# Designs tried in a protein design chat: VH-VL binders against q9y8q3. Part 14

Target 1, 263 residues: q9y8q3
Amino acid sequence: MRRIGLEALERVLYPVIPVVVTAEHQGRVGGMLAAWWMQASFTPPILAVAIAPERYTYKLVRESGVFAFNLLDFKLVDKAPFLGDVSERLLPGKIREAGLNIVRGEVLGAPLIAEASAAVELELVDVVEAGDHDVFLGEAKAVYTVDDFRGGMWSLETYRPLMYLGRTRRPGPVYRVYLTPRGWERREIEFAGGKLKPLAEKRVRLISRVEEAVKASSSREEAVDAVRRILSEEGLDPSDAEYLVEDALRRAKSYRRRGQSSS
Below, E stands for the ipSAE of ESMFold2; O stands for the ipSAE of OpenDDE; V2 stands for 0.75 times the mean of E and O plus 0.25 times the DockQ between their complexes.

## First folded at step 6 (VH-VL)

Design s04 (framework fv_axatilimab)
Fold by ESMFold2-Fast, scan of step 6:
Structure s04 (fold): chain C 263 residues (1-263), chain A 123 residues (1-123), chain B 107 residues (1-107)
Amino acid sequence: as target 1 above (263 residues)
Amino acid sequence: EVTLKESGPALVKPTQTLTLTCTFSGFSLSTSGVGVGWIRQPPGKALEWLANIYWDDDKYYNPSLKNRLTISKDTSKNQVVLTMTNMDPVDTATYYCAHSGYDILTGYPFDYWGQGTMVTVSS
Amino acid sequence: DIQMTQSPSSLSASVGDRVTITCLASQGISNYLAWYQQKPGKAPKLLIYAASTLQSGVPSRFSGSGSGTDYTLTISSLQPEDFATYYCQQYNSYPLTFGGGTKVEIK
């Protein structure tokens, strides 16, 4: 082994089995594909997931206090761009647009993806700040699965885990690489390809406007007011402003901290 | 605020090696998706891309000049260094370093540029 | 390599004029196209990226359009500060390549 730069850490930690985090608040259901999660405690059962404040699902979990983890079969790999590459903010009903259905959990009423191979209902216990993300800790209250685990483990007859290997390094179209150990099948899917590209471009423009407003503001309150106006002008929900401002501020701190040389 | 500044010799003799340093602030090359490139422009001529280096130490070189170019970074110093061997009078140009603010959707446009440093290759 | 051909190489225009500059790629570049403005003795400034997205702080009179191999930069009402050389650049594949430039001169 040789030592490499910390900027490669993300690459080293793949492949992972991503989870789809789903949540609902005030009748709006959203979800996102998350790579960084774990079971943090067995007794009581607690799962952890890292979510950036900019993600719409961040807002839904924070405001509802209830969420779910969903594990997907590789047969649903073509749905991953809807879940990972675009925001519910810019594509309302993106889970439905992906061709997936929501069902309610029996214990907490959490929104679950009906097509998932497994799902866990989670009650929010705590949110811990960790740099440019927060770690959401949820206590598991119910688990659902398509397998009976009679062999003590998943049957790969019933479940081909969706795994994420990372993204290609091209100056043009970047491809996310997904795989499954069953047969070592590999698939490269263009990030926000096809009909998703205009929506992802809208996100880039929105984030740029937010960053400019934050830079031009002399206080957090001024920035939030400016971003509320931007959201209204774009036909989006102004109540999202505080989350977008928080995200921009944290990303700005990350740039300064990591860009600074030691004394 | 993103700023970049090039430094190096103003005059280089033919056959010598040119070393240019780009010192920057307002971003880090440890941030996923960030890169720095070198572009040159001979007097009165078009822009020509030379090399890019990215957060993960991935390096790309213009094939026309690849055997002459080396790009490296020192993330802790906020510096990117370009070396170019066997300088010739035709290499006389203003050399720029530029930030590449990567987004998966939009790729790697050069969104912030240094002021440039003029390098004259003459005996 | 992807060759970027700009036309015209120069044009003369008056303040208030609508100016169009075209950029042709030798193969498809999937909208990975940037436009830069360069004033004499200065570094280039990014105007537009992803073919049509305005960089923050760039006046709305600048717009980009196109797809595939054909791209256009438009200045809807030329201002005195817009007299400059404009470059297109593809960033779809390595090596990154620039157009030859279009010098916008006062008439």
Scores: ipSAE 0.015, ipTM 0.528, lowest interface PAE 6.4, mean pLDDT 89

Design s05 (framework fv_axatilimab)
Fold by ESMFold2-Fast, scan of step 6:
Structure s05 (fold): chain C 263 residues (1-263), chain A 123 residues (1-123), chain B 107 residues (1-107)
Amino acid sequence: as target 1 above (263 residues)
Amino acid sequence: EVTLKESGPALVKPTQTLTLTCTFSGFSLSTYGVGVGWIRQPPGKALEWLANIYWDDDKYYNPSLKNRLTISKDTSKNQVVLTMTNMDPVDTATYYCAHSGYDILTGYYFDYWGQGTMVTVSS
Amino acid sequence: DIQMTQSPSSLSASVGDRVTITCLASQGISNYLAWYQQKPGKAPKLLIYAASTLQSGVPSRFSGSGSGTDYTLTISSLQPEDFATYYCQQYNDYPYTFGGGTKVEIK
């Protein structure tokens, strides 16, 4: 082994099995693809996931206190751009737009992806601040699966786990790389749409429009007002403007800081 | 204010190794999304991209020159170093380093350039 | 490699003229195209990126347009300080490639 820079840590930690976090508040269902998760406790059963405060799913989990983890088969890899790259705030109903169906869990009524290979209903027990993300701790209350776990483990004849390998750093379009150990199949899917980009193209342009408005603004207040106008013109929720501005600032190179706002 | 400056030898003999240093200010190569590239221009000819290095130490090389090029960074000194082996008179050119910012939607382009350093390869 | 072809290789124009420079890519580059201005003895200066986005501080007489494989740089009213060589560059794929350049001479 040789020593490399800490800036390469992200690269070293992939591949992983990402989960789709789903939640609902006041009739609106949302979700996101998350790579940073783990089981934190056996008794009681607790799962942890890191969610940025700017994510719409963050709001849904905080306000409802109920969420779910969904594990996807590689056959759904072409849905990953809708779940990971496009914000619910800019594409309302993105889960259904991707052709996925929501069913209700039997214990907590959590929204579950019907096409998932497994899902876990979670009751929020705590939220821990951790730098630019917060760690959500959920106690598992129900588990659903397509497998019978004969011998205590997944049958790879019924489940091809979707795994995330990382991102290419090519100029121009960014590609995310997904794989599955069964058959070593690999797909490179373009940022903000992949194979589904033509379907979502009008909404994808909103990401650029929001970022350009933020970049052109001389103050945070000006940026929020500009984004609020964009959302209103597009028939979207203008109260989401502050979160979209914060998300755009966090993603911009000039926003990146060392240290933390909260320890 | 972003500034970059190239330094290195003005004269190199054929078969020798060229080492060029880019010293910069106004940004850090530890900042998410930042990169630095090297571009050369032979007298009276077009620009040719050589190599890029990024905040996370990711490196890209022009395939036509890959076996001759090495790019590295020293983040604490605000420096990027390019080495090119087996120099030939056809490698006579002005060598530039340039800053490349990143936005996931717009990619990487060169927004600020150094003044350039002329390298002549002759016996 | 993506080949970038600029036309014309050189042109002469009077102050106040409208100048158009064309850049053709050998394959689609999805608007990942930059335009640079280089004055004699100086480093290139970024004018336009993402095919049509004007860099901060660049005069509004410069504009970029195009899509797919076909792109143009336009100078709406040529000024004496615009005497320079102009280069296009694709940054859609590695290796990055530049056009051959267009030299603009003031008559």
Scores: ipSAE 0.005, ipTM 0.491, lowest interface PAE 11.4, mean pLDDT 85

Design s06 (framework fv_axatilimab)
Fold by ESMFold2-Fast, scan of step 6:
Structure s06 (fold): chain C 263 residues (1-263), chain A 123 residues (1-123), chain B 107 residues (1-107)
Amino acid sequence: as target 1 above (263 residues)
Amino acid sequence: EVTLKESGPALVKPTQTLTLTCTFSGFSLSTSGVGVGWIRQPPGKALEWLANIYWDDDKYYNPSLKNRLTISKDTSKNQVVLTMTNMDPVDTATYYCAHRTYEYSEGYPFDYWGQGTMVTVSS
Amino acid sequence: DIQMTQSPSSLSASVGDRVTITCLASQGIYNYLAWYQQKPGKAPKLLIYAASTLQSGVPSRFSGSGSGTDYTLTISSLQPEDFATYYCQQYNSYPLTFGGGTKVEIK
């Protein structure tokens, strides 16, 4: 590898799967194609996206407190320039002008692109300043998809991800490069298989013991002490006890949330 | 607050090379999407774009002047330098540097300008 | 190169008048058009970008319109401080090009 200037960092981070961020305020629906996003938390489910303050969508999310992520299939690639290169201020209703339809989410009423392969309703949690962009943190309240995820993952027969490679930065009009692989090489890699199998089995047993100890404890302090004893018995570092207790508590909250039933 | 200021010689003789420096504050050329351009204006004439440089060191030149122009940046000093060779009396003009943003949604025009520096080319 | 033709080159107007300046591009520029105001001895000031979006701090009497190749700057009620030269600029493609300018003079 060669070391290059930090000014090239953005180019190094492509390709990505962009999301279309949509939001509405005072009856005006706007959206933008965003390259820089991630899932920041599982419980609660929090998604993050970087939005420049000069974007119209920035204002819509800030003022409404509600927004959505939309994932597009490559069949909609000709719509991407409308979403990424044209401001809502310049073309009000640009989503509709692109030939896309808005439908309201069931939980927050967030504007969703009906033609999207997936959409997530988000409630704004926080906005973190990060230089020339701000990071919007949204808690996911509802998710919609064209796939049933029966196999635990997308069917790539159903969904061909739209990927963004970057801008050419050459004389003439700005050209954006979008792609999707023609064929997918799929690899199924066994978690901790082969040489790591004994460590994986030990991890499963350790986690079970930790979960039992946490559930049997009447306080966090008691749980940490119990886990320290377990780690010492297993020949592991007792200073990891607090981390394991927090992990167990996080998992317990996730299980309760998903396993909830009316009393 | 964004500010830019041009500096360089006020007088240049024909055939000599002009070097102008733009020093700025309130933004960095290490920030993605940021660029600085040079524009000139002969007395009583229209604005003419000369060159742009961007955060990623991407450079653009006016084709009419490309063989005479070099633009460079020193990101650590917050400076952009324009060099123009083989100066002629017709190049007498006020030279401006200006900030622009080229974001994912669209490019922006020159939104903040320096005060300009007058360059006179005469024997 | 995209040529930007402004008309008129100059006009005389009175305070309170509605002033219209036109900018014609030699090919489509997809609303990547800016309007600048320049007073004698001063740097240009950005008034409008994306053909119709008013820059922050610019009075509402300034407005931009148009699409494709034809764009217009309108000053709804001319004020004394508005006597200046106005320039359009396309930023759709390189080389970036400016119009010839329109000088707005007091009658």
Scores: ipSAE 0.000, ipTM 0.385, lowest interface PAE 19.3, mean pLDDT 84

Design s07 (framework fv_axatilimab)
Fold by ESMFold2-Fast, scan of step 6:
Structure s07 (fold): chain C 263 residues (1-263), chain A 123 residues (1-123), chain B 107 residues (1-107)
Amino acid sequence: as target 1 above (263 residues)
Amino acid sequence: EVTLKESGPALVKPTQTLTLTCTFSGFSLSTSGVGVGWIRQPPGKALEWLALIYWDDDKYYNPSLKNRLTISKDTSKNQVVLTMTNMDPVDTATYYCAHSTWYLSEGYPFDYWGQGTMVTVSS
Amino acid sequence: DIQMTQSPSSLSASVGDRVTITCLASQGISNYLAWYQQKPGKAPKLLIYAASTLQSGVPSRFSGSGSGTDYTLTISSLQPEDFATYYCQQYNSYPLTFGGGTKVEIK
C-alpha cells in the first residue's frame, strides 16, 4: 500500500450499498439516497445515517420523528441519481416523479418504497452533530423484505444489490457509477438517468440558476434574497432560500464569494 | 472575486519551448470539482482548447497537440503552468487560462477567463 | 472529435433587430453547450451554458435553445454593446471544441 492525499478518502470508501431514506411530515413525503450509514447497535437495534442539515429529508425526519431505510435492486439503478441529486425543495414529489410508489409501514406508518427489496421502519432516537453533517440514530421497529433468507443471507437470485462506486473526474457531465456483483453489471449514469432526464434537467437548470445567484452575491444576505426571488418566480417556497444557499455553497466548494473555506 | 492572469514571453523563436503561467485568486485547486484550462486564439481565428488540469491532478490534452503539451499545477502558489514544445509561427496566438467547476453532476464550461497574453512566434 | 459548425460566419444587423446564430454538432451533445461573447481585444465572456441557462448578469434579450445536435443563440433586440464575435462550445466530451465564431456587426 502507499499513502495518498485525504482528498481521495471518499473514493477509497466506495463501493457501498446506499439506502434511500424516506420520511413524511404534514402530508409531504420526501427522501434521499444516502451512502453514509451503518448499524450502530444490536440491542436495541439502531441504525445510523449522516444527513446534511440543508437536505429537505433532514427536516422531515427531525419534525416527524419517523423515517425508513429502503434497499434498492440494481433494476432501479436509473432512478438512483435522480433520488440522490435532486432536492425535494426544488421538485416536490420527486419520489413519485421518479416513478416509485409509497406504501405505509405496518408499525410506525413510515413511508416505504413499494419497489424496494427491503425496508426498515425507524423511530428517531437522537441526532448527533458531526462536522458538516448530523448523524441520525433510529431504532428499528419493523423490517420488510422480498427474500426468505433460507441460507442465512441474501439470495443473489432474488436480490441484485445496487452499489455506488463513485463519480467520474472527466470534463463534460459528471457521471455517477453504479454496479452490482451479480453478473458484474456496471452503469454510468449522468445526473438523471432514463426517462426521468427531461424533468431532472429542468430542475438542474433551476439549481444552476440558484448556484449562479449565490456566486454573484457579495454576502450571504444578498444570496438569500436573490434565491428567495428565484423561488417566488418558480412558485416554490421562498422560506427554503437559506437551505438552498447552504447547499449551493457546499457543492461549489472551490468557489465562495467570501473567499475559500479555512477548513 | 475570481481572477486569473496569464504571464510568459511575448516573443518566442521557432523550435523553442513556450512556458506560460496562470496565477489565480478567489478559488483553490485543492477543492473538489475545480479545474483550470488553457485556450488559445490565433489573430482573427477561432478559439482552440489546449489542456485542462483538475484539483486531483488529472490532466487532459487536445489530441492534435498532445505530444507537445504539458500542464502542471502548484496548488500552494495558486498557479497552473502550460509548457508547449517546438514552437512554430502558426502557434502565434493569444493564450488564455480559464476556471471551470462542477455542480450536481453537470459539467461546467469556462466561466471566468484571464485577460490573455499574446505570444508571437517569429525569427 | 465533435466538430462544431457555426453559422453564419458573419452578419450585419441594425439596432433593434432579432439576431439568430446557429451551432451544429457532428454528434449529440446532450445540451452540454455554452455560448460566449468576445469583444475586440477582450477575453470571451460566458453568456449561456447547458444550452439555455443564462449566466448571472447577462441581459434577458439573450436566449439559447436547441437539443441533440442543433442549437441556437438568439438576441431578441440587438443593442450597440452587442457588437462582438459569438462562439459556441461543446463540453460533452474531450477534446473540448468551439465553433468557428459569428461576427455580429452593427450600424
Scores: ipSAE 0.000, ipTM 0.433, lowest interface PAE 15.5, mean pLDDT 84

Design s08 (framework fv_axatilimab; at its last look DockQ between E and O 0.09; V2 from the best seeds 0.00; counts 0 for: pae E 9.0 > 2, placed apart)
Fold by OpenDDE, look of step 7:
Structure s08 (fold): chain C 263 residues (1-263), chain A 123 residues (1-123), chain B 107 residues (1-107)
Amino acid sequence: as target 1 above (263 residues)
Amino acid sequence: EVTLKESGPALVKPTQTLTLTCTFSGFSLSTSGVGVGWIRQPPGKALEWLANIYWDSDKYYNPSLKNRLTISKDTSKNQVVLTMTNMDPVDTATYYCAHSTYYWSEGYPFDYWGQGTMVTVSS
Amino acid sequence: DIQMTQSPSSLSASVGDRVTITCLASQGIDNYLAWYQQKPGKAPKLLIYAASTLQSGVPSRFSGSGSGTDYTLTISSLQPEDFATYYCQQYNSYPLTFGGGTKVEIK
């Protein structure tokens, strides 16, 4: 083995099976594809997932205290970009727009992806700050699976787990690489490609404006006020300002430590 | 066939701004995955990357020179323009533009180069 | 920035010789390395990318190997047309950086 840069740590840990984290607050359903999750406890059954404050799903989970993990079949790989690249903040109903349907869990009423191969309803029990992300701890209250799960194990006769191998590196456009265990079928999907590009760019612009506002502010409160104005100007919910400011502040700390811009 | 050609002044005075144009054919900068970069080479010295621009208008600059560099594209004309301000004799070099594209998961090398244009900075 | 240290800076060889050029990155570049050939008065030509993938049209006597921080360009049997300067380049991250070059001269 040879030593490599720490910036490659995330990439070394792949492939992983990502989950779609879904949540709802005040009738607004959102979700995101998350690679950074784990089982944190056996008794009680607790799952954990890292979410950045900028993510709309972060808000939904924090506000509702209920969320769900959804495991997707590789057949849904083409829908993954909607769940990862587009923010519900900018595209209300993005899950629906992605061609996925929502059903309610039986126990918590959590929004589940109908087409998922498995889903877990989670009750938020704790949030732990971890750098530029928070780790959400949820206690599982219900589990759902398709018939491929038999005798306490996936048969993998029909279920093809969606695996994430990571993204290609800049310089240049970024592609996300997805796999299935069946022959390691590979799919590369362009980041913010096609119809998603305008929305992804809008997100980037918004984040940039937030960062500028934070940098120009002498206090957190001033930053929040400034971001509220930005959100209002953009026709977005000003109440999201606190989350965006928090995200920016955390990223700003990371920027000071990062000698190079990498994406 | 992919071709690139650099054009601009052969002589620039110190403190002036250099404007170079890369005119290319055989590809479009509207094509996903396509980029164009500028690289320079002082006489008898190694290559130095300057800037890249991609089909989606994403831009990257050499941080040592970023404050002096501006890269832009005109897709309709198949041109990429590089401007470099406050030129100094140390900036005397052959300037190349080069094509870059995505080679699956293997990244973005410069697979096609222009012939280069020599730029001398002198009073 | 990722520094690319190329060695040797120059070497003398004869036709038919096996030539080896080394490129050392200051940090891991995950095989995002290219090798270029440059002849006097000409633009660089891509030989190898992704550390070991031969560019189309490049003779098979050229090969690339390595991983992590250490990479090597090998010419199995030097031909008359191979006398040139060779450069390695990392494209793992910005800024893109080149090695100092290796001039392969006639012995």
Scores: ipSAE 0.008, ipTM 0.578, lowest interface PAE 8.1, mean pLDDT 90
Fold by ESMFold2-Fast, scan of step 6:
Structure s08 (fold): chain C 263 residues (1-263), chain A 123 residues (1-123), chain B 107 residues (1-107)
Amino acid sequence: as target 1 above (263 residues)
Amino acid sequence: EVTLKESGPALVKPTQTLTLTCTFSGFSLSTSGVGVGWIRQPPGKALEWLANIYWDSDKYYNPSLKNRLTISKDTSKNQVVLTMTNMDPVDTATYYCAHSTYYWSEGYPFDYWGQGTMVTVSS
Amino acid sequence: DIQMTQSPSSLSASVGDRVTITCLASQGIDNYLAWYQQKPGKAPKLLIYAASTLQSGVPSRFSGSGSGTDYTLTISSLQPEDFATYYCQQYNSYPLTFGGGTKVEIK
């Protein structure tokens, strides 16, 4: 073995089985694809997932105190871009736009993806700060599955998991890569490509417009009001204004260092 | 009014670690848009930026010194701490901490500075 | 890194003189430039930010101008308390960088 830079750490830790985290607050259902999760305790049963404060799902879990993990079969791999590449803030109802349906869990009423191969209802126990992400700890209250587990493990005839291998790091478009259930073949899906390409362009325009409004404002209150107007004009949720202002301030101090540019 | 004051040792021997504390009043590092930076000035030389820490705990370091620098904050104590390892006589300088807030459209200049603390590195 | 080249390194002037100090950035900094005044044994004091905006309490004889890579600090009528060293600083990108300083001395 040879030693390499720490910037390669995430690449070394793939492939993983990602989970879709779902939550709902005040009539808004959202979800995200998360690769950084684990079971943290057997008794009581506790699951952990790292969520960046910038994610809409972060807000939904924090405000509701209830969330769910959903495991998707590889047959739904084409839904992964809707869950991982685009924010609920930009595409309200992105789960439904992906062609997925929400059902309510029987114990906590958590939003579950009806097409998932398994789902777990979680009650929020704690949120622990960990660098640029926070770790959400949820106690499992109910589990749902398409398999009967009479053999003590998944039948690979009923469940062929998503296996996320990472993103491409080569010139040209970025691709999300998944391992197929047939041998060691790779499935490459363009980041924010296809049907999501117009949304990626809309995101760039929206973020630019928000950043310009923040820069043109004389106070935080003026910036929040300006962003609320922008969101209303775009048919988006104006209650997200404070978050978008906060996000713009974070970008203002870090734009070149994070590889993000205002150009 | 915003005030900042640096504290730490006046004399450091070569190879030792320097620890400086900035204690401030008149603002909070939990307020969105607020940050604190460290800047040094060797005798008769220009100002050199070392590190910044912001309200969201994000940290930035001068790349030429990054492997030697650590910046941290204790929001409850109104303090920012800078440590610098493997001190050398060329690190002899006055060390300043300074306040920075996003000036809505104008960015993050250093608008209030501490008085500075002189650190001499010699055997 | 963005290099800030400040000129002249020093100048001699008399009370009442117009003084100009120039700051050149190695790449465009979109007006994210500050000017500081430093008197011997004292901390720097912010005079101007965003290339041309006067900090509260700074006398109107100080002004900043410029855009892109070229910026100037002007003191329209030098006063006795203005004899000091002046520094420019870009805050457009990390690492933050300062000019080498301009010492304004009595003639």
Scores: ipSAE 0.274, ipTM 0.679, lowest interface PAE 3.7, mean pLDDT 88
Fold by ESMFold2, look of step 7:
Structure s08 (fold): chain C 263 residues (1-263), chain A 123 residues (1-123), chain B 107 residues (1-107)
Amino acid sequence: as target 1 above (263 residues)
Amino acid sequence: EVTLKESGPALVKPTQTLTLTCTFSGFSLSTSGVGVGWIRQPPGKALEWLANIYWDSDKYYNPSLKNRLTISKDTSKNQVVLTMTNMDPVDTATYYCAHSTYYWSEGYPFDYWGQGTMVTVSS
Amino acid sequence: DIQMTQSPSSLSASVGDRVTITCLASQGIDNYLAWYQQKPGKAPKLLIYAASTLQSGVPSRFSGSGSGTDYTLTISSLQPEDFATYYCQQYNSYPLTFGGGTKVEIK
């Protein structure tokens, strides 16, 4: 076995089966496709997922304390860009824009994707800082499956797991690569392609403006005030400012730590 | 530290095949994300990209020259070889090899270059 | 293919002058743009990548800016060692393409 560079670490760990994390706060539902999740405990049953503070779903989970994991069948692979490549902040109702429906869990009222093959309702029990992400620990309170799950195990004759392999490289368009083991069917889907490209570009511009404002500020309070103004100018919720500032500060801390370690 | 050196014939006749070798040190093509490219520059003219090869043997060619170019590597010898067929006097240029990287979907341009080797194509 | 147009093709300036070189892409290149310096008889040297990020060891008088199709290299106070030809290069898509170059002559 040979040693390789750490830059390949994430890809060595793929393929993975991503989940869609869904949550709601004050009537607004959002979701995100997440590859960085795990089961953390048997008793009580705890699942974990890493979420960056910039993600709209981060806010929804922090504010509500209730969320869900949704497992998708490969037949839904074409909907992945709506879930992973654009922000609910900039595309309100992105789950419905993807042609997916929300239903409510019976125990916590968590928003579930009706078309999912399985869903888990989760109650937030802890949040642990891990560099530029937080690890959200949720206790599972309910599990749901489609009729195709029976006998205590998935049948790959009917259920086609959606597996994620990562992004292709530049130069050229960037594609997200997905796979299902039945027939080894593979799909490459352009990252933020088509009508989603302007929304993804707007997200990048917004984050850049936030980073500039944080860099120019002498204190957290000053940064939050500046970002509130940016959000108001964009017609966005000014209360998001705290989360966006936290995200930018975390990236700055991680950079300083890595630079100090190299010196 | 990182070095690259081009070697090959200084003179080539029209229609012949040019073979250039890039020998490098200070990095390995076994390292994920590492690549080597070839760029040429006719006397007094602009730079022109020819081809790239990466650690996983992925290859990319300038499409205007694709039918004429072959790039290969020997990772154990720290070498990359460029072959260009059907040479013509307009192909007279200095030929450079250069180091490139990817890190996740972010590519980097050519950060280390060889000294270049002049190739003249004449009857 | 993405065509890269540099302006001017040459210029003369005095030590201490601010020098500006422009590079226009025929399509948006998402800041995947590099600037190189090449002195006579030498290989190119990378100055700037990602449109604005200074390569390690490059003096701070060099800076890059721009977005979309329009990019600029600025030398804030020209020094005698800055006599060279400067090239832009896009690396947003294959084929990789270079600008025609800008020769900077020191008076």
Scores: ipSAE 0.012, ipTM 0.500, lowest interface PAE 9.0, mean pLDDT 88
ESMFold2 (binder alone), look of step 7: mean pLDDT 92; pTM 0.943

